# Ledger of designs, part 6: miniprotein binders against Uncharacterized lipoprotein syc1174_c

Target 1, 342 residues: Uncharacterized lipoprotein syc1174_c, of Synechococcus sp. (p08452)
Amino acid sequence: CAVGGYAGDALPLARAIASVSDRLITHPNVMNGASLYWPLPNVAYVEGYALDRFAAGDWQLQPVHCNRIGLLLDAAIEPELRIRHQQVAEAAQATLGLSVTAAVITDAPLGVTLRQADSGSTWGTIDRPDSLLRAADQLLKAGCEAIAVIARFPDDPGAIALQDYRQGQGVDPLAGAEAVISHLIVREFQVPCAHAPALQPLPLDASISPRSAAEELGHTFLPCVLAGLSRAPRYRSATESIAESIRPESVDVVIAPETAIGGPGILHWAARGIPILAVAENRSTLDLRPVDLGVPVQHLQTHLEAVGWLAAYKAGLDPAALSPGDRRLSYLNHSVQQATSG

## First folded at step 2 (miniprotein)

Design D8a (from D8 with W9F Y13L I16W F31L M35Y L38I)
Fold by ESMFold2-Fast, scan of step 2:
Structure D8a (fold): chain B 342 residues (1-342), chain A 90 residues (1-90)
Amino acid sequence: as target 1 above (342 residues)
Amino acid sequence: DPDLLNRAFDLLLQAWDLAQRGDTSALDQALQLLYQAIDLARSGNPDLVRQANELIDQARRLIEQGDREAIDRARELLDQAEDILNRAKS
C-alpha cells in the first residue's frame, strides 16, 4: 500500500493488513519502523521503482535469508556526522546481527537540493548522480547485495513546507529527493536500495507532530533501514526461472489512496483485472481520481474497511455481501422483466 | 490530465533510450520526443511537472550539444525527470 510520507507512519496500517494477508508488499517508507519495532515476517520491503517494474510484469521478487549491505555515504556529510552514521551501522551489526560488509564515501558531494513552489509543494534534485552510481558500483563489486544510502540533506528549519510537515500537515519535503536517490540505483543495478538522510538536529519544537517527532528523534532511523534491507527480496527478471519467487501474477489485491490512482503500477494492476481498493481517508497530494483514467476500483472510506474487505476476500467471501443492500443479477443475454402479479 | 501525463512519461522514456545511442538520427528523434513530453507534462501536477520540465529542458540542451559527456549527463537528467513524473502519478 502507498500511505504516509513519514518513515514508519503507516506501521499500524501495515500491521493490520499483514495480519489478514499471506504476504504484503510495500515501500520501505511504510515499513522502516516495523523492521525494528514490530517484525512482520510476511511483509516484503520493496523500493518504489521496483514496485512499478513488478507491477508491469518485468520483475519478480526473490526472497532472501540475509543480504550483505553496503553503506554509501555522501562526501558532503561532515566528519562528525559521518562517524555517527558509521557507528550506527556498526551498532546494528553488533546488536541486531546485520551484515554491513563495506562502506564507500562518494568521490564528490552529491549536491542534494530541496525546492519549494509558491503553492508549498516541495521536490528535490541531485547535482552529482554520476558520483552516486560510481559509489554504488564499488559496493556491488565488493559483494554487497543491497545498498543503504546516506545523503547530506540541507538543513532548512525555517522553510514553510518543513514547518507544515513538522506540524503534521502536507508531505515530507525530503521524500522527492530520497526517491530520486533510490530510483537511480535500483534502475541501474536492480538491487534493493533505501535511503536515510543525514541532517543536523532541528530546533526543539514542543508542539511537533508525533509522526515528525518519530523521524527527528530516531524512532525510524538508519538501523530500521538496515534491518529492512537485510531481508529485502532481490529484483530478478520475470523471464528467469526462480523457485519460491514472488511473481506479479500472484498478486490478489492492491490498496492505494483514492487520490493517487494513475501511476504506472496502478495502471498495470488495473489492466490485469485485480481488485484495486481506493481508500478515501488515505489522501495523497496527487489529485488523480479513478474516474480520471477509467480505472475500475472499489471505493472505501477507511483503512479499517480495507482490512475488513481483505479478511472477507481471504475467507472466500464476496466482501460486498457483508455490506447492507441487495445485489441483483446481471444478465448477459437479456434483460430481466418483472411479471405483473395480476 | 493524467492521460497526457502518462503519455509524457512514455515519450520521456523513449527519448532517454534514443539519447543513449548517441548517433545524430537518434538524437534528432530524442529532441522531438522531449519537445512533445514537455508540452504534455504541463497538464499534470503543477509543481512536480514544472520540476520535470526543467530537467527535460536541461537534457534537451545537453543533447543539442552532441558531446558524449553531455549526452551521458542528459541521460541522468532524463532519469531524474522520469522519477519525478512517476511520483506525480503514484
Scores: ipSAE 0.000, ipTM 0.192, lowest interface PAE 16.2, mean pLDDT 73

Design D9
Fold by ESMFold2-Fast, scan of step 2:
Structure D9 (fold): chain B 342 residues (1-342), chain A 106 residues (1-106)
Amino acid sequence: as target 1 above (342 residues)
Amino acid sequence: SPDEINRLLSDLWQIMYQALDLAQRGDTDLADRLLQQAFDLLAQAIRLIESGNPDAIRQALELLNRVADILQQALDRGDKSAVDRARELVNQAADILRQVAEDLSR
């Protein structure tokens, strides 16, 4: 799940954090479609599997001026819907100046399927991962440096979970399957990858949450994916000698929802001794808390406190010093302190 | 419910074992897909047992992370014995999570 758990939820937060950071590294879902309408020059768009490899110390990030993007289209997409996505990519090139240099249609329908557990958690599979990877390989051999995937998703996936999401509850029911798709490409080829689902339009819902409406109405998945990928840093082995890279050792602070502390990335950051700001106000679908996993964190109530914490930290201050009340010296030699006190 | 937790944990390692079998045969694409499904089920199970022993849950997650790393190294080098090592780590993680779930049920 993304910070905030919904499309567009975290852009105001990302903007505030970016204003007090030298660099912000974030998952595509944090900025969602809104990044087209409010660009953040110091924010890096990094896929979830790549974030985990980065946290583990296996990968480093190479900043990029512009990536040549390959468009990967699922053979399962109907001709009319496929042409629509083709036109969107061409429009993005013409109006935003993006480099979408090649397109490929998979040699077989990918066969995306979605499942929902009784708990409301959704997950998915693809029948033809081999077809996905062959198409990606063709794009890379044609000189593409990042891959945008458009897979045909089932219409009305997990009807109850979808309705919960549209009403501002739960997570995007497509997120699990979408992660599988980008994960396969990123793991195999170590290139930036993001996906946009191909779906028939959903029925009108007059009561839809404004955040969900922003994703469905007026903001399109594909142009935002293309814009994000155009500047996405490249993934390189940490063992490579690369000038001007972002290394995991340079990460100063991690911010996460209090209820989303449990993935491999967070555990790796904790092991490195990186301060982790766990924000109580930011609700997550996992309901995992730092205490559940023994992860030491700085507990914060609000996003505003997180911004203030970062501003103090960047200024070289102990953020705790901005709290009311004097702090007293702690003696490592306890007997000296006891003798002084009487 | 205890029954729901047990079903999720059962599904988790069934999928993990399928991933190990596929990795042993050299089908890394399908193995990766199943490993991702296994981690999704693990996250769901953890949400239900989060009030248990956090140290044990952390240990299980660390073991599963090592499974992914070992499988990648084994396949890159053609070392099928590392798949057996990964299977043992999955068994250890499964035992830890099962114990946490059972303790919560009591």
Scores: ipSAE 0.000, ipTM 0.209, lowest interface PAE 15.6, mean pLDDT 73

Design D9a (from D9 with S10Y W13L Y17A L20W F39W A43Y)
Fold by ESMFold2-Fast, scan of step 2:
Structure D9a (fold): chain B 342 residues (1-342), chain A 106 residues (1-106)
Amino acid sequence: as target 1 above (342 residues)
Amino acid sequence: SPDEINRLLYDLLQIMAQAWDLAQRGDTDLADRLLQQAWDLLYQAIRLIESGNPDAIRQALELLNRVADILQQALDRGDKSAVDRARELVNQAADILRQVAEDLSR
């Protein structure tokens, strides 16, 4: 679940929702490292492109016990920083029991660049997507079932967007480029993929937001990605007959930030008549409100209300029954007529 | 303009979902591929909506809306000739989104 654009905002909400759900499907924002301390066995981490394909009815999710993970390292990473990531992956194998079975260095620097529009919006591009895909293909041919990508991101501690993010304002300026990287691999190969950026340490900021501080702890980035990928469901065509799959038809409800309701997955669920819970307190830079889209949604003010709504729904209750006010019968053929007083 | 873009997005996705459902029930793999391409372009347009030229994105969405409508009508009537018209519109939408992306990269 993408909440406020910060990894640190997601886990308490995901944990609460997971406790009142048979299964929670959410975007793998594992950068805060908290999932290593609080495992959620009924949560399926699904990359954004795959989540959209799932919502569209194209893909189904196959649960797994454990994936063999391939480590894909950007050639642009300096030797010392690259060794650090190798040590982190080896530590994750030793201490968490994960299977990181192969590693590859891209045959060219990937060339990640961050761009900014006059509006202040940021997005990322990659100069060598061909090198990225060749490296991914090598890992898959070596028997890997999921791919962890470490790409060298540009250092810019003076950028306004980055400084705003560090102070708890706005969203992660790197998120767009990270999405492009995982989307390219998932679209081409239909395998679980997640990204952890390789960055030089930023200068110490005593006033940093706790949410941003959680994401700047370098040692938690890659282990959290590896932990998530180790149990990430595999992506399969919805036309395949697969035992114990999670199918899009089995989705009961969707929860999204009110400002992010315009995403393709959300709009697909809305078109299919799935209840959409739009939560007003979520922070998102995508300013697509339900009223702007004409999308019928259940408006909720808080995450706590969303948890309560789900608990009522799961229990077989009409959630409206727990709200103040009277609920009256609606007649299809006749209006209710008040009896004349004697 | 943003209000109009948002309404087009909602209408397009409703039409696409219906056309997709009809294509899955019918024997038409070409319409399936065009719906997939239209969906990929819609995904790209949504990602560019906050960063792009709203007029160009609106034009791309209008073209995709026409694609979805044509494919739905073709599926309802079994008219395979409509598929060629849809393909041309998909290519036009792709060109517009590519131009928006190129403008942003400058």
Scores: ipSAE 0.000, ipTM 0.207, lowest interface PAE 13.8, mean pLDDT 70

Design F2a (from F2 with K71L E75Y E86T)
Fold by ESMFold2-Fast, scan of step 2:
Order: C-alpha cells, then sequence, then structure tokens
Structure F2a (fold): chain B 342 residues (1-342), chain A 92 residues (1-92)
C-alpha cells in the first residue's frame, strides 16, 4: 500500500502512483479531480482525520462494495441551488448506479465564513457545527453508511485569496473550512465523509488558471464526491477482528509534499520505519515548511522521481541502484577481511 | 530540533473562545512537562477567535508525541464548543 496526497488535487499523480501500487490510500480532494473520467479501482478514498487515525494505528480500513450515501444540505443554500444539488445526486444514481438513500437539510444555516490574515494565511469557520452533527446523526439513523456534505460557502469574487487562487497563486481558500466540516463528522461518527461546496457561479475570467477553471467548469464536483464515497472503506477500530481489512502495518511507502512532513500523520508513519518520500514540487495547503525532526526522509525534486522510486521498490530493486554512481561493498569487520585475504 | 505550532480556534462567541484558549494552554503546559520538553506558549484572543503559538525545543520523538496529543486535544475542544480549528506546523 502507498499513502499520498495529504493536500490538494492531483489526479495525474494519483494515476501514476496507482499504476505502480497494489493500493493507494489518499484524500478525497485528490480523487475529486475529475476521477469520473479516469477510474482508479485500486485507490481508497479516505478523509484526512481518518488518515491520521489510521496512521496512528487506532483505525483500520474495511473495503466495501457499496456504501449507502446520505446527502447533508446546508440550510443556508438557496432553494434553486438546493434543487440543483438534489438533481446532481439523482443524476449520479441514474447514470452511475450509486446509492444515495436519504437527504437532510440542517436545522440551522451552518454559517461558513472565510477569513484571511494580512500575512496571506487563510482560514474558514463554521458557526453551527452542532446543526451539522445533528443532521449527520439523522442520516446515520436512517441507515446511511457515508455522508456527503454540501455547505453554502460565501460568494465573494473580490476576495483577495479567491482571486489569487483563480489566477493560479496560493492555495484553495475553501480547503480549511472543508476540512473542518468532514473532520467533525468523522471524529464524532467514525464514518466516511466528504464535502462539496455550494457556490453561485463566479463571473467569467478569461485569464483563470486551468486548475481553478476545472473546479468552476465541473471537473471537480459532487458526482466525484459521491462516486468516491460509494466505495470508500469503512473506518473500524484496530482492535476489531475483521476479514479483508487494510491495516496500517501493510503500508509500505508514504508520499507527501516536503512542506507536510512535520504533520502528525507523517510522524506516525516515520515511527513505523516506513520510507517517506518528500516531494519538493508538491506544496501543502497547511503551509508546513520542510522539517528536520531526525526522521528518515527521502527528499525528491519531482513527482516523476517518486513514481520511479516506487516502481523500483515494487520490482524488488534498491532504488538507489538506479541513480548515477558506483555501489561499493562496506565491510563490518574491515580489518578482519583484509587479514583473511593475506 | 525546534518546532513552531500555530493553532487557530474560532467559536460562536467570545466567552467560548476564551474558555477554549485557557483549556488548551493549560493542557499544553501539562503535556510539555510530562514529555520533558521546553515550551513557550503564547495565547491571543480576538473576539471569537483565539490564536495559540507554541515554540518547542527538544527530542524529535518527544516532539512527535506532543504534536499528536495537541491535535487530539484541539479536535476534542472544537467538538465540545463547536469551534473551527486550523493548525500550522513550521520546523527549523
Amino acid sequence: as target 1 above (342 residues)
Amino acid sequence: STVEVTIRVEADDPEKAREIAERIAEELKKIAEELGLKVEVTVEVDGNRVTIKIEIEGDPEKLKELAERILELVYELAKKYGAKVTVTIEVE
């Protein structure tokens, strides 16, 4: 197994890694990047908090054939926009055969807001997490096994952070609030959860970056979330005896951006003695800087090098053997070896 | 090694934000003491937002345990008080 994509969309990277892995475990946001156009059957869709618990050895992942998905809709969503999301879920059932078995509207607007500091840091807040959790509880009591959350995000085309992201600068300003939404549900109920924001269409911008355009034009959208959740493994206590589970002990390699290697999940993997591939060109939405915590990390410049490293490892090769330079023997008893040859 | 952790917590009112900040600061001091780490904690409250900056020096394995326990604590408090939590980690 490989673990990767702790932040940001990376379907091309996921495709490359999945091709040289028996199984890839990654964040929902990695797969939400147009995965409907390029299926990856050996990729497990696992929310960030659950990934941290998995890394810590507290949870194990139970593969499923199909989850019954509950649709959780923020009361702040306007009626017309709410109908659009209802139609998307119904279309996913009709065209993809997904099981979206119940929907609930929160009993109060969730109150998602986005903020930015003068330093450029961005964060999101949710005013009514209690309403979010009550809605999730209703869906679970109705028999749902995974939850898709649609929260109303503020429309502000003039916001600096959003404009920077649209122009290809900085990180997705929505990511912080999105993480909190799914983390709250996963922490409380221990079920697969993913979020898709509800937004009014933004004004046309001829200079928009391709990544931002993909999100606005529907390449990273609710059907991808629903498809991912449909096959998302269930989160089970590591103390439970279940057949055919994915345990943290089966993870062979972790791939993360250099800026993320100080995070708690990465530190748990390092403690297990698992190779960590820190990729310089991949930047974290958590704004983590390269770390020196004494953990063994393989620093790589590109994702291509990470793929090559994995291919060599899977083939039973020492990846260092594919680098320039001679490999020489080291003698543990140098003086004894020299004496023996005399 | 040295690590700087910034935790931002937002609650639905100033009273809750202050309670959260006090609880986090108190538990951080206790955890650091148990792990034998040198820790400097700064807490700033701005309305319904609280920012906690933690500067830590010590053994890498102990820093790992501290980071893990801090995240568990902030998630528990976010759940209890209905707060938004953002964590940023910077390492020297």
Scores: ipSAE 0.000, ipTM 0.181, lowest interface PAE 17.3, mean pLDDT 73

Design F2b (from F2 with E68A K71Y E75L T88I E90T)
Fold by ESMFold2-Fast, scan of step 2:
Structure F2b (fold): chain B 342 residues (1-342), chain A 92 residues (1-92)
Amino acid sequence: as target 1 above (342 residues)
Amino acid sequence: STVEVTIRVEADDPEKAREIAERIAEELKKIAEELGLKVEVTVEVDGNRVTIKIEIEGDPEKLKELAARIYELVLELAKKYGAKVEVIITVE
């Protein structure tokens, strides 16, 4: 399952989970940067809409040796900044051996705008989704198998949300708009897609969170997106017969943030009867009880506990047996619980 | 798809509880309109406690995004006002 997080924060977790998994399926953005610094051969990178379709049983994932990647550039990007992104893609080809086989500039500026609630929540809109989809179609007709989108984002999406993120608080203010871009392409064309925003550098902030600094200094950027897309499995209808595939029926465990409980993807997984590990994203004194879904959700406080749970499960152990407390035998024709309720 | 979310917030005083309820309701409407979802929100204030019931109908992908933003908003307001938060989700 995919876990949201800050740039650079997910690699230790992904490495730990991958070490106790036969396969780990996660969003490309979870491993953004990780593909360059620590390749994980058993990790499959899958876009969010595709993960929901996979969970629903509508799609299956076809592992690939290598994808030919198309580079989609927003016409709104200034010439100098556009050349920089071109150089990044060419550098990735030269130094990593990736196949970035075609590039297209959209026929109109995409018009990405960011909206911010008073709460600090952000989401985005795109004025010209038609131009985005025409450019994607051109790349696919040229033989590309995955698409990397570079859209021009506002340089300051919101003072409060941006500063909170830079200080290690809150969420990436660009994440909502980024999801919209990749969702549009994946929904229309059913191909792997990921986004890297085109931004001017932000002012120096000596107090910046190390996680935010990693992204701003280029540790998590277009080359990581390209590396992830090069190995991203292809999306196929679950009704197709293909030689090699990962099917939703083969998923053993889902790990998700507690805030994702109740979403359609989680509910599809629950309907399959697989364990769902809900990990607390915030160690606060708040009484958060996302309960009464009637689904078997295991609430965990830390990712370390999730790793331990997975290791026990893979070893054929009931993970509950490693928790404090005594479990009593229950008879089908007589209740033993009455002996302990007193 | 239809999802029912019940959020209970306990604040120090009635004025804080009402302020929290009004702010949550306003932000939920903005987010729902942006996402094109059908949302019915009922807000009840009882002394130091506010209960928000939300019935959401629409595109599953957008429902997932809305749910995450609802949790984020409630957590932010609880931290700001020092309130206790309890969230109950029922799927129909």
Scores: ipSAE 0.000, ipTM 0.172, lowest interface PAE 16.4, mean pLDDT 71

Design F2c (from F2 with R18L A25Y K29L E40T E44T)
Fold by ESMFold2-Fast, scan of step 2:
Structure F2c (fold): chain B 342 residues (1-342), chain A 92 residues (1-92)
Amino acid sequence: as target 1 above (342 residues)
Amino acid sequence: STVEVTIRVEADDPEKALEIAERIYEELLKIAEELGLKVTVTVTVDGNRVTIKIEIEGDPEKLKELAERIKELVEELAKKYGAKVEVTIEVE
């Protein structure tokens, strides 16, 4: 089972799906909170670019006992805030037993900027991707097997997009830039990577959304990122012979928000004839209409229906058999109308 | 303003057509994010043919930039994969 397109932590959904699947493969954003608060041994923490390469049949996933993690720190981070993140990484080693084996500071500020377009949406840019990649290369040469990136994000508690997110509306305005950072490293080096933003503490807001409060009260995403990366499967070429790998051919079902159908990766799953469950309950920043690939897509209204569908499928049942109503035999040598009316 | 872009790709085989479609989707998401535009995309695959219909709402200057970038991307991918590409843009 793979779950894609969901923004932010979805631990209840991940727990439910993991309980009815042999293995769940999902984006870091779905699993970040689960890595600390509800460990799921059958869930694979896979970065978005790697998930798309996996779907395409280019990569396979190699489960690991533990990764040696490299900590990549943006030179733009102020000394005091940088020390705070260093302390968090050291605390994670001391209290969670994680291996954070090396740290590097980029040779130039990465220059992360967030902008709001006239349309109301936000986007992020990185001025110095070359500096990011040089730092990553240093960590890999030092023997690191996964990379945690801490980039300095601009502080703007008054921004409309951030205010909307804090009140439970819209998507995390940082997510786009975060994806670009991890995508660059995974594409170049083919290693697990995840990002935690460096931000100054935001002002207290008594009316804050519970989801936003959970993230803000943690001060930083770093402990969750480190926990996730510690067991993130390694990305290997599909041409390699590897024991106990997770191969794209072993994926039985894909679950995605209805608005994300036709996004990166989905077309490859459809081409393999894998059932695609499109859930209407979720929303996407980009409105993607359902893709017509000549392969049926199952449209569902809720995540609960998706969990029920998976449970039936895993049990060897036709999930349609759990819906009310009689189903009649159809004869291959007669028209549909004749078969159903006779 | 609203713009409708229709991209038609004909490749030698279905796998190439799907690969082209995935590449266009990846770049479209990036361009839309950079320009902050609201985009609705429909992709239809019929054997060796891929049709991508894009409905975009936003600032006219940004819509023109988006259309030009998408056209360049599609032409580049068509060259790389030896596919036939047709792009139609309707502005209102």
Scores: ipSAE 0.000, ipTM 0.246, lowest interface PAE 14.2, mean pLDDT 72

Design F2d (from F2 with R18Y E22A K29I E40V T42I)
Fold by ESMFold2-Fast, scan of step 2:
Order: C-alpha cells, then structure tokens, then sequence
Structure F2d (fold): chain B 342 residues (1-342), chain A 92 residues (1-92)
C-alpha cells in the first residue's frame, strides 16, 4: 500500500509544508528528491520503521548538529561500481563537508532479489540479512552514528513492474527491498539508516516519466542520502531522559495519503487525538479498500489545502473559519435554551 | 500466493482497542516487510471493536514463515493484553 518513490515531486510538497511548520518529520524518500539542491533546516530525516516506533510512543528523536556516517557496501557490487560509490562519498566529504568516518564491505553478497506477483504487485527479498547486520555492527563499533547502505540491486530491465514505473505507472519496484534493508538495521541498532541502490545504467528510454528520469539522471542519489543522514535525529527510547528531544506528544498534526490512513502508525496518532489530514490527491485509481478509523479525520482533496490548513492552524485559527459558510453554536442543554428564550 | 490476516480486537474502551489493534498490525506488517512481502491494510472501527484486514502477497515459503511468526506474535500479545483478541489467517 505504499505509493512512495516519487522523490522529485515530494520535495516541492516538503518545502511548502516546512515553510508553515516549526518542524517537519518525514521519510527519507520524500527528502531524497533533490534535497541536496534545496536544504530544509527544520525537516527531520526519519526512516520508516523509526517513524512507526515514534508514532507508537516507543522512541523519541534527538536532534544533532552532525552525524558521523558509516558507508556499508554490498559485496555483490562489482569493483568498478564500488569505486564509483567510494568516490561519490569522498566527493560529498570534500564539497559538502560531511563526515563519512568508516566504510565496510559485507562479508557475503547480500543477494537482493525482486519478485512480482501475477497481480503486478512487487516486493524484494534479501538472502543474507545476517551479513548486512554484521557489517552495520562493525561501523557502529567504529563510532559511526548513522549508516548509509549501498546494496547491489538486480539490473532486470525487462521486468514489467520496472517498465511500468519508468512510464509513470505503478509503484517503485525497488521500494520494498529498500525498506527491508533500512528496517533491519534500524530495528536491530536504533540508528538512522538510509539506502541508495547500486545499479548498472538502464537503457535510454525517450518516453521515461520525469520522476523516473530524476532518479536515473542523478537528482536522487547517494549525496542526498548522505546529506540527509548527516543531520538525521538519533533514535532514543522514550523511557530515556534526553535533553532537547522531539517526543511524540509534541506532534500537532499528521499528514498522510488517504490510502495510508489505515496503517498502524496512523492508528497510533489517532489514539493520541492528533488531527489527521487525509489527502486524496495522491490516491491510486485502484484504491478499492475502504478505510474507516472511526475517529475525526480531515479529508482534503489536495496537498495545497493541507498547506493552507497548517498555515491557519499555526496562526491560531480554526481552519474551518477560512471556509465559506455559517457555523452555528451547538446547545448541550435544550431545557436551558428554552428557559432562556422564554 | 496470498495470505489474508483478519485481526479483531474488542476492549473496554475504543482507545484501548485502537492501541492493541495498531500494535498487532504494526508487528505483522514489519514481519512481512522483513520477509520482502507486499501488504495492503484495511481498517474498520465500530465503537469498542476494531477489525484490521491485512492482505499479503508473496513467495509461498516466505508466507509460511510469516504465518508461523504471526502465530507466535498473537500468543505473546494475548498474554500481554487483557482484551478479547482474535486473529484469522487464510492462505490461498
């Protein structure tokens, strides 16, 4: 149920929301849409598993000035491609001033594979999660505070899911495997983690969608991941006494696609009484699944309306006051109302 | 192959039912993601009763592993929470 790899489109939305928020907490996939070219100082780069733990009240976020980043390289990456990623990390240090303090190559190829069901649904698997976790552990023991993972992904250019995504149809077929990689590390070690896939260049496609072209032409690549991780807040247990942390109790509003409002993270926010803005604009035409939380949800047609809602809320206005129409008082005691009138 | 998991939670109050259902769904989705499986979630709320249906698609061997982990998770969570919790797993 994730429609979630359109990084280039997501950055304009992130910029708009960040401009009307004291702080925006969002997924790496949103920020990796060329955030390197448009830094957002009040945006927190938080991986998906950590966002769920934060929503559940299990974790809190500790702001940082800079993280020491560890570079984790899949042993399956060919020597030439590995050297290219090494040079990218070194270039990021030289030109952006990032701290990439250690690198490790996994002790076995990770064995990332992509699967597709007859329904067209795509997911990824990893053969050697143990090797991934051993490499992460080495980086953390070397003093790294965040981990950037580069895994070798299959080059399968003939896959229907990949072709559909390149033409602007369907979901990113790599997203599932990428989530597994970062989730494994975040779950085990509770440190910021993000992934950048290692792929051979795909064949030129003159009809490629602009969002897919942004990824293939380098708008969303390893330096964006490194920049995001450099300032990513650290994940701490909510039971810890941490100065200057971001706690789930400080969250004022949650914005999500209508297709996502049934997810467990959203249920946790609903249980806390947090206003949920459900946006229909990015809804799939195949969303045939009813979602009924039974809690107050603000249904909005566009993300532009969500920006307006946030601006009103931040200004101390009831956002409903900006909509045409008379709002009437509700009397709780009918007898008192009648006695006053008589 | 497809596995459909139905989680039904009935608690003394709606807030507790939401929390319990959300915890179960969250763990289940994370296990599915760990195994590289695709999930679709549907939620229905009726007062103190919350029903979550999760449809999971993937490799039959991974779905079998998922079913075994779900069974263990349900036993653990039922022991932790005093609410009425039912989980149904259908494999196709």
Amino acid sequence: as target 1 above (342 residues)
Amino acid sequence: STVEVTIRVEADDPEKAYEIAARIAEELIKIAEELGLKVVVIVEVDGNRVTIKIEIEGDPEKLKELAERIKELVEELAKKYGAKVEVTIEVE
Scores: ipSAE 0.000, ipTM 0.265, lowest interface PAE 14.1, mean pLDDT 73

Design F3a (from F3 with L5W E37L W44F)
Fold by ESMFold2-Fast, scan of step 2:
Structure F3a (fold): chain B 342 residues (1-342), chain A 80 residues (1-80)
Amino acid sequence: as target 1 above (342 residues)
Amino acid sequence: SMKVWIYVEADSPEKAKEIAEKIAEEAKKLGLEVTVLVDGNRVFILIKGDPEKLEELAKRIEELAKEYGAEVTVFVDESE
């Protein structure tokens, strides 16, 4: 499932899809929106780079009962803010029973910056990726099996993009930098990784959208990342013989925003010939339609239709059988008209 | 005829734009028509045409991606 834009908005959809699926595999951003308040045991928390490798057929996912989590803290975080995040991790251990077994502070400030492209897209960079990777390596050598990254983000990341997001428009301006952080670690070490930004509290805005309020009030921050990582499946080479793994060959259907068809994961699934449900109301920053790339998809107007399609499919029905219109028997050699067709 | 879909992910939008421009130049040099779409740090390429020329362009795209440290994914669809 790929519901982009707002993490908090994705949970109702994830709940509906999970109820009609044996297993839902989705990006952390979908679940971080409030999964602590409604656990979904059949949902797999998989980072974006790992999702692409899984779709490519290079990796398989090994379910786990519990990961030992390493906490990676950016040296740029002020002492008081660092203590706050330390207390959050300790609270998660005490109240959720999670295993956060080691912590490390990077040997240099990571230097996270946010930029805007000519297209208006926001993306991020890290000045010291070497420091990030050394810290991750230390945690893995200490026996950690998943890594939670806390990087110091700018308190005012692109004022216009931030205000648009706070009012319920556009995408999270932090998403680009967040992707770079987790992508680097997953690509290098092949372990579950997710991040939560270290930010100073934003000023009160009585008109803030409910989606943005959920993030600012802590519904999508470190506790959700830690909970997700605690049961995130491990990434294994597809060439390994592993019992009880999730293999890309077992994927039955993909749900994606209609305007986002064209990413590597979607192209891999299209090449395998599995159904791709392109949902029109699930908007993204990409203006790519399936027809632009010649990708065959099932065009749906709403998330509700996607849930209905999945329910029919799981029940062994041709979803087209539940749509209006005459379905006539076709002969290989000749079509037969049973009644006056007009 | 053959269709090839190529996806390139660069580490910056500026690099993505530069990669896209060079891909368009190589395609024109080979007499191929391509659709190149750029959004942020991502480049989507659809190529249609002669299989031999597609293979040559695909190799050039791989070399270009390696030069820029970008990740590339290629899909081939031989359906008409």
Scores: ipSAE 0.011, ipTM 0.435, lowest interface PAE 9.0, mean pLDDT 75

Design F3b (from F3 with L5F Y7L T35V W44Y L46W)
Fold by ESMFold2-Fast, scan of step 2:
Structure F3b (fold): chain B 342 residues (1-342), chain A 80 residues (1-80)
Amino acid sequence: as target 1 above (342 residues)
Amino acid sequence: SMKVFILVEADSPEKAKEIAEKIAEEAKKLGLEVVVEVDGNRVYIWIKGDPEKLEELAKRIEELAKEYGAEVTVFVDESE
């Protein structure tokens, strides 16, 4: 979710939803690497491109006990920062029991740049995707089953967007660029992938938003990414006969920010007849026509309402029964329907 | 690749239809996958594709909105 772009910000929400779900499938942006601070055994983390393919009915998810993780390091990272990330991966093996089995440095600097639209929206580009994909291929040939990417990001990633994020406005301006990196690997190799940026520390700001501080000061960091990847389900073609996989047909409800309900992934869920809970939580001028999605969209103001909706649904209740108002019988045959005298 | 949803609000249904036709034409020139729908004075645009091409199209849409006196709102879904 867009709101889940903040490090650790979505963990309370994920905990609440997971407590009323048999299984929660979530994008990395929802958990944002905070999984070490509160384990959620019924939560599966899935990269965005893979979620879109899953929603489309093209892929199914194969649960795993543990993935062998490959560490992919951008050649643009300074030697001191590269050694630091190597030590973090080794520490995760020693203290968390994770399998980080191989590392590779790209054969060229990746050349990550940040772009900004006049609207203030940000996204990233990569100059050397060929170098990224060659490094990923080397890790997969070495037997790795998931890939953690560390790319060198610009230290000045759009001053206004970064300043707004530090004051608690909008989402992390790096999130779009990070999605491009993992998307490229997942599209090419169909393996779990997540990214952690390599950055120089920003100047001290005593008034920084707690959400931004959680990310900048290391409350969420590379070991959380590695922990998430260690349990990330593998991507398999939906045409394969796999016992006990998670299939798209098994999804009961989709929860999405209101701003995302026009996207292709959401449209695929709507086409399957899956209820869509569209959550505002922020002022939005987005006014989608529910008929355009082929399925009624339940517009909600808060995530607390989404949790309540799920709890009612799981309990076998019509969630509308917990809302104020009367429900009346609807007759399919008008000739036998009796009108009330009042 | 990213997904973008754009809402354009025009002064009239006639202007909305004209804006929608021009946006569809610009998207074709850029080779972008786009769905454009018109409802009254509003144009709903769903786009998926290359970020650089999306930036170019977004700038063109802003220029068209200014030309027609329409309001444009852009929603970016980078979570895919």
Scores: ipSAE 0.000, ipTM 0.169, lowest interface PAE 16.1, mean pLDDT 72

